# Ledger of designs, part 33: VHH binders against Small ribosomal subunit protein uS2c (rps2)

Target 1, 281 residues: Small ribosomal subunit protein uS2c (rps2), of Bigelowiella natans (Pedinomonas minutissima) (Chlorarachnion sp. (q06j20)
Amino acid sequence: MNFELKNFNTIRINKNQTILIKTTNLENSSKEDTYQFILKMLKAGVHFGHKIKKWNPKMSPFIYQKLQGIHIIDIIQSYTYLKKACKLVYSKSLTDNYNTFLFVGTKKQSPIPNSIFYHASRCNSFYINNKWLSGMLTNWENTTRSINTLKYLKVYQKTNMFSKLSMKTHSIIDKKKNRLEKYFGGIQNMTSLPSTVILVGQHNEITASKECRKLGINNITILDTDCNPEFVDLFIPANDDSSSSLNLILGELQVAINIGRQKFCENLKTWKNSSSILKQI
Key: E = the ipSAE of ESMFold2; O = the ipSAE of OpenDDE; V2 = 0.75 times the mean of E and O plus 0.25 times the DockQ between their complexes.

## First folded at step 20 (VHH; framework vhh_vobarilizumab_d1)

Design y5 (from x3 with N53E A96V; at its last look DockQ between E and O 0.82; V2 from the best seeds 0.00; counts 0 for: unsure alone 62.6 < 65)
Fold by ESMFold2, look of step 20:
Structure y5 (fold): chain B 281 residues (1-281), chain A 121 residues (1-121)
Amino acid sequence: as target 1 above (281 residues)
Amino acid sequence: EVQLVESGGGLVQPGGSLRLSCAASGFTFDDNYMAWYRQAPGKGRELVAAIYEDDSTHYADSVKGRFTISRDNAKNTLYLQMNSLRPEDTAVYYCVRDDYEWPRGRYTDHWGQGTLVTVSS
């Protein structure tokens, strides 16, 4: 499918149909940059929702039209909400606290777990991409104990004492370590609760969402047409089935986080140098 | 052009209160990250309080429970209510706006000229 833009307020999908874009929500001086990014989103398939029968009616405000048996998500709203999310994570990343962000997405047989791992790893953030265990955040003391056990077993497996144990004992310890690595490996270096959780696959992550709400932790969620926007603090209406759509959206969040962290580090160097000079005088 | 003008500083005794104001212009005020920083004489600048795009807030540990950041979008004004002031709060206080220009990936910050707060007997 080939997209062309007649102007900033419409995009042609095919000979007989166009998409309306509300350009009044966009900066006049940056409209070409906006246009190019919207084309990038369309190429990534951000706008392709689920089949019409699978929809949640509460997503109706974010659906542009029906096309070829599926809902088409309003791409300008996707752009607008992605902008808001990127601005927020940038602002939240103006700190040296690397516990701020946790990426969550565990849906099996989908691109979600791999995309979560890839992008969290590339912005020095934490992730849960296998299975959310009840109480991972709300019972943080027990989670910390599990993390500490995992770290202990990793060191213990390298000792001479471990090498002298029976084959049966080796297997028991290895199985325990592998289970802990599976569930806690992505948060093993997390020393405190996150302030912001980035969530993909709302249906699979209901428990995580409830724990965030109970703890007052910000929840940023990618919402497809079969999701409920009432359970989310900030959301991005977008395709959550496609690797290209997920990687575009999570990639923009990754970049925003890295830019904010870089900004903070450079500011800190400037402030330290100023203070150091004054102390010498 | 973004303009930030602080006011409300002055001399106050320990335990007293002050309310700082920052009049802002040249940008859409609501949904912006804004913050108060301070710089004590001979020291570097440090974050005091921030208000995020979603109106959530953050405070430095040294001011938690004593200071309150807020804003009035109708007046384009950021506030810092400072209660139970201590001598170590003596500093020039700056109003700051930091904007991430997505999707370009640029950032721009703007600083006011500062307002002096002196806490002494």
Scores: ipSAE 0.671, ipTM 0.870, lowest interface PAE 0.9, mean pLDDT 83
Fold by OpenDDE, look of step 20:
Formats: sequence, C-alpha cells, structure tokens
Structure y5 (fold): chain B 281 residues (1-281), chain A 121 residues (1-121)
Amino acid sequence: as target 1 above (281 residues)
Amino acid sequence: EVQLVESGGGLVQPGGSLRLSCAASGFTFDDNYMAWYRQAPGKGRELVAAIYEDDSTHYADSVKGRFTISRDNAKNTLYLQMNSLRPEDTAVYYCVRDDYEWPRGRYTDHWGQGTLVTVSS
C-alpha cells in the first residue's frame, strides 16, 4: 500500500482510496505532527482489520471501508483513541508512583506475547503473556500466595539451600518453580492489584476483562474489527494481529507511562529540596 | 492563553468546610487532567486531589474521605469541597492543569495564582 499526504486534509492509502482528515481544531504546527504520525500508523498497518466475515457489527462505527475482503479501520479514530489512552496513562503515572500497569496478552502463535513483554518491561510494568489463570485478580489472595511461593523458591535455589535434598525432591521443586515462573513471572513483584490493565487480544483475554470489570479496574484494550467495544471502558480500534501495529500502539503507551513517572519523580525531588532549604533558613 | 483562577479560600475553624473553585479559560475541560496542589508554610508542594480524563479521581491519603474534587465542564470550573478541615490543612491551594502533548511526547502544565486556606480556632 502506498501512502500519500495531500493538502494536510487527506491521506491516500492506495490508488483508489482517500481518507479525509478532519483538522478543524488543530493548529498548523500540530497538524503536521498529526499527519506524520497518522502516516506512521498506516505504515505500521494499524488500519488493517480482519476479514469482512469475521467482524463484530458493533465495530461498524470504527470501520472506514472494505478493501479486498478486509475491513479497514478508521485510522483517524485509531489516532484519537490512542491519544486518549496515552493521555490517561500519563496522568495515572503522574499522580502516584504506586499506580501500576499490567499488560495482558497471551494469544499463542501471535506477536502479542512478545510485544507485551517488550513494552511492559520498558516501562517497568507487570505483564501476563503466557496464560491467564482464572482468578488472577479476583482471587488476589491466592495469586499473592503463588507469587510468594515463587519468590521463596527462587531465593532458595539461588542460595543452594536445596543442595541437601534428594534428586527427586529437587526435581519436584524445580518443576513447581518453573510452572510458577511461567504463569506469575511477569507479576512476581506486584504487591497490589494493578490500577490499569492494558489488554491485547480481547477474545483470548475475556476472563481478564471480566475480572477487571468486576473489580473496577481500568481496562484499556486494543480492539480489532472482530471485537466487542461494549466490554471495555477505553479502547483503541486497531490491528491486533501485526507486530508492527502492536509495537507502535504499545510503544506509545509505555512512553507515556515513562514520561509521567519521570515527571512524578522530578516533582518529588523538587518538593524535598524546597523543604530542605526552608529548614536551613 | 491558558488561565486558572482560584477562589473560595479563607479562614475557617477546625471541623469547618470550604469549597474552592478554579475558573479555567483558554482550553476546554473535556479530556483534560486537572488537580489541586497545596503548599503549607515551610513545606513543599503536595498533590491533594486529581481528576483524570475519564473523571475518575485520586486523593492524597491525608484528605481521603474529607475532600472531594469535581468539575463542571459546561462552566470550565474545577472544585474542591473540603470538609472536616484541620489545622494541618492550612496552605495555599493551587489549581493545576497538566497536559500531555501527544504525539510530541512533551507535557505542559499551568498553575493558578493560588488561594489561601487557613484553619484556625
């Protein structure tokens, strides 16, 4: 697909298709940035949905066009919703260093698990990218026990405390540790429920989504054309099958989180310094 | 130009109530993060309460259950209802807007001039 920016109002996505960009509320300086980013999104394939037959009719407001048997997502809406999501996670990161983010995406044989790991790690966030176990959030006490067991086993292995154990016992412990690491490794340092969950792959993560709703945890979900927008409070209509698309979207979110956290830390330093100066006077 | 003007501060007895207002101009409240900060004499500034873009709220532990942050988008006004005031709540209170400029990756914040709240018997 060829992309061309025309007159700061339209983007051509192929020979026959043009997207009108509504820029009525954007300043000229901001318009260029917006257009450039939209082009970046298009290049990353954010606008590619699923086959027409696989769509959820509830996603119709976010579908721009049909192209060669595939739904094309409205890239302007993708941009708008991504902006909202980035602003929200920034704000959440700004107010409290205890605000935690949990990235969730476990769809096997997809780019989702790797992307989740990559971006969660980059913003020192928690992640579930192997399998969601029922009750991970709703049964937090059990989750905490599992996490503590994992931590315990890791420490003992590191310190060779199990050296006196039989080979059989050692094998059992190792199996248990590995299992716990597989499912809880990404949340081993999570001491409380997350404040925000970022979810990729709605169909695979329906249990996680339900648990978030039950607990009143904010859920940001990437929604493709086959998803249900009614299940989430905040979503980003976008391609969830492409590594490039996912990396772009999750990348923007993790950057926003990092910037907010950095500012929070700077504010804390400033406040401490001011207090110190006043004590010296 | 973004302007924030606080009002509603004053002298109040312990256990009393005050309602602060912040009149905003130069931007729309829709989809904006707003917060109240305060600075007590001899102390640093601290976050008191925040309202996020989705209208969810955050409170400092010291004011939880006593203070309520809200906004009226139609009036472009931010509020802080302060109940059960304590001497330790004495401070200059500031209205703040913090805007993450996506996708530029920068942020801008604006502060009001502040309003003094004195809690004393």
Scores: ipSAE 0.873, ipTM 0.958, lowest interface PAE 0.5, mean pLDDT 90
ESMFold2 (binder alone), look of step 20: mean pLDDT 78; pTM 0.779

Design y6 (from x5 with Y100S W102S; at its last look DockQ between E and O 0.08; V2 from the best seeds 0.00; counts 0 for: pae E 21.8 > 2, unsure alone 63.0 < 65, placed apart)
Fold by ESMFold2, look of step 20:
Formats: C-alpha cells, sequence, structure tokens
Structure y6 (fold): chain B 281 residues (1-281), chain A 121 residues (1-121)
C-alpha cells in the first residue's frame, strides 16, 4: 500500500484501457465509497465520448484526453456534476408535489427512450420518450387540452355508444387516441408544469431545452462530447450512447428522487403526529 | 513480485535534457498502464506522464510539449525524455504501475525507489 495519492491515479478496467483520475478532486470525500462509485462509472463506460471529429470544442474543459480516435470524458467531473444533480433533485423532491420531474429523451435507435421510460416510471415521474411537440410546455393550455382529450377518449371507448358507431368512425377515434397516447401518455397525469426537466440527447431535444429556458424551468442535461454546454447551466458530462452509462446516471437520479420522496412522506407523517399530539392537550 | 528500478537521473543545467529509464519485472509489461510521477521537496507526488496499453499518452500541463513518455515492451523498459528542463523540474522521479483489477481497486499499486533529477547551474 502506497504512501500518498495526492494528484492523479488510474483505474484499469480493461486490459486495453486505463484512465487517469485526479485525486485532488476526491480529497475530502469518503475515499473508499467514492472510489467504488467511480469504478462503477468506468465499468459502465460513462467516460467514452464521441469520435474526435464530431466533438464540440466548447466541451474541451470536460475532456480528459483522446483515445483511439474518441474523446475520453473527465470521469471526476462526471462524478462531481452527477453529485450536484442528485442533490438538486433530492431537494426538489422534498416538496409536497410529486409531479415535479419530467424525463425527456426521444432519440430513435438508441437506448435513450427505453432508459427514460424505465427510470421515470421507477420514481413516480413523467416522461416524453417518443417525440417532443413544439409548445408542449410553453403552450401548457394546449397541452392540457390534449391530455384531457386523451383521458376522455379512453373513457369513451368503454361506452356502449362507442360500440354502436360505424366502422369508419371507430377507426378514426382509435387513431386519434393512439396518437395522443404515443405523445402524451407519459405526461397524462401531470397536472402542472414540471419544476425540473431531465434531458438526454441535446441535439434531439433542443426545442425542449429552449422551452425550459423560456419558462425558467430548471433542466439537467446529460452532455456528451458533441454537445454545447453554453445552452445548459446544470449538466452531467457523460456518455449518452450506451445503456450501461445511461442507466447508471439516470438510476442515481432516480434513487435521489426516491430518497427525497421518502423523506417527504416521513415529514408528512411527523407533521400529522405532532398535530395529533397537540390536539390531545 | 513486481519490481520497478529507475535510473538516468542526475544534475543538469537549465534548458538541458535528460532521459530516465525504468526497468520493470514481475508482471506482463505491455498489459499494464505505466506512469512517471515526481516529488519535489516539501510537495506531494504528482503525475508527470502516463502511457496506456494502446501506447496513447497523457501529460501534466506543466510538462506538456517538453517531456515524452515511451516504452520498449521487448526490454520491459519505460522511458521519460525530458527536454528544456527548468529548476522547477527538480524532484525525485518515480516509475509506477497501476492495476485496477485488485479487489481493493487501488489506482497506483507499485512504485520504484526513485531517481533524483536536479536542475541548476
Amino acid sequence: as target 1 above (281 residues)
Amino acid sequence: EVQLVESGGGLVQPGGSLRLSCAASGFTFDDNYMAWYRQAPGKGRELVAAIYNDDSTSYADSVKGRFTISRDNAKNTLYLQMNSLRPEDTAVYYCARDESESPRHRYTDHWGQGTLVTVSS
């Protein structure tokens, strides 16, 4: 065992790949727990960026080096920003409103839509994983109307009146309901604008990002090496192309949201108990 | 049994050049990450340069463009070519091997005894 690890260290997780880690960024953390999590991030491939020629030069502060024609993301910064994002969503989930989070990721032929659905579902949050329609947040009145139409059609399809309609009318209604379910099903129960939006795939979600900025809604964006950090002030530099990387990052956000919601429920129970005790004096 | 032996240190004038060598034994050299660290008086060890299994390299900002790391897998030897040396480069230089396959997941698990480089007139 070594005398001192004050600067850079490496983790070798593949016979062909080794990464340097700047130890000064880990100096004040529980070193064993932090080390184990950094190892999980490396094994998940969080640090693998895009091909060098696809990069955005404004991501240069978050790139550690080049390896085999791709950029390697600074895993310490990935960890630091992920920790900040988890603290934010934890603090937000302590509110009395469970519908404050919206996960967005629609890039086809990628693991993004499935990962978005999976993790949003496991923390009682909302999602858009098919297509972001312009105005989904900035024209909330119209979005609410579409949600209400979807709910109406679901009930209407169960009525005898629906069963008596012509075959052509039945098909038209089915098509409209299926379209609304595809685009709005993930926000069907969202009663107000979200307080926080989690975006994956900046290029596919630029309209969503712009709507969040216009409305002053906090957004957390996973930024790969081909993304522009100037459009986002809270982000996680990370690989957005692999299931293992996405599931680790979104999984930690999911856990932070769940912990905060559990704490909110505990606080609500404590308030009820205190109020009940006071009433018994 | 891992053994790392540094050599090639010495006294050199500012602007001069020096080449460090590290003879390695007890492990498969070309399957490992290798690095050079240095420790100046009153300071901690700092990474200087690293060479990866695929021969890609990484350098500290303070030495970029002046130092070159390389290796000879047939001789099991790591090199550091140091050019345009400055008094600030005065330190004991260490060869290191990193292995993350350890159950404890240590970042740097073996060090040599070091070789002194002094840059002064």
Scores: ipSAE 0.000, ipTM 0.096, lowest interface PAE 21.8, mean pLDDT 75
Fold by OpenDDE, look of step 20:
Structure y6 (fold): chain B 281 residues (1-281), chain A 121 residues (1-121)
Amino acid sequence: as target 1 above (281 residues)
Amino acid sequence: EVQLVESGGGLVQPGGSLRLSCAASGFTFDDNYMAWYRQAPGKGRELVAAIYNDDSTSYADSVKGRFTISRDNAKNTLYLQMNSLRPEDTAVYYCARDESESPRHRYTDHWGQGTLVTVSS
């Protein structure tokens, strides 16, 4: 799709379709920057929802229209909620010394696990992108034990402390280590419950969402048209099936976290990305 | 089938007035966004005026104060009253609509065939 900004309140998405945006809907001081970012979001496919038949009625307020059998997400709301999410994670990164973020997304045969790993790693955050095991947060003691076991095994393996063990024993240990790394590798350095969970793929991560709610952990979720907005504290209505969409959204959140941390450390590096939503925060 | 048929175009002198009409069929205006676009020779299509589902209106800066968009839901007709016409207003004018749910912004997906407005001495 070819997108073109025609003027301050219109964006052409193809030969026959144009988005019209009322300027009063935007709170930003720089309308041009906002429109450019919205254009970027459209190019990334953020506005594409699921097929109409997969629709959750609770998402109706965030659906803009039906187009060729799919729901189109209200891109302006996507922008607004993304901005809010960025502000939140930014503020948290400023107020609490090294606030911890946990990125969660485990949906197989989707771009979600890789995107989760990519962006969590870039902001020195924790992640779960293989499988959510029940009780990971609600049974933190058990999780901690698992993490400690993993750390123990990794250290001893590295130091060749098991060199005197039989091949059979080595195999058993390796299997255990690999299993633990598979599930806990992304949180192996998490020493306490996360302050914020960023969740992608609500249907696959419903257990994680419930645990967050139970513990009062702030949950930011990307919600597609098939999701339920009632399960989350803060959400971003957006396409969660596209790598480009996910990378845009998670990328902005990741950068917001980093900028906040930098500012907290009085190491103000100016973020000069002209295409970032953070320019408007 | 959604149909939009523009009418009212023609030749007019500078300073003159025209009223364009767009007859819609296949849908109703009650909750629909409608807009007028125009395309001058050698230029891209541009928004002239829009009316949202909450009956709020928007105008291009170039026509603000001179043009008025309105609709008659009972007649399923969109109007563009053009006053104080200028040579630069010469263009083919198109009626557009969408099926969007938002009251404050729209994706246009249907166009009429257009009506020519020529402003010349």
Scores: ipSAE 0.025, ipTM 0.380, lowest interface PAE 4.9, mean pLDDT 85
ESMFold2 (binder alone), look of step 20: mean pLDDT 78; pTM 0.781

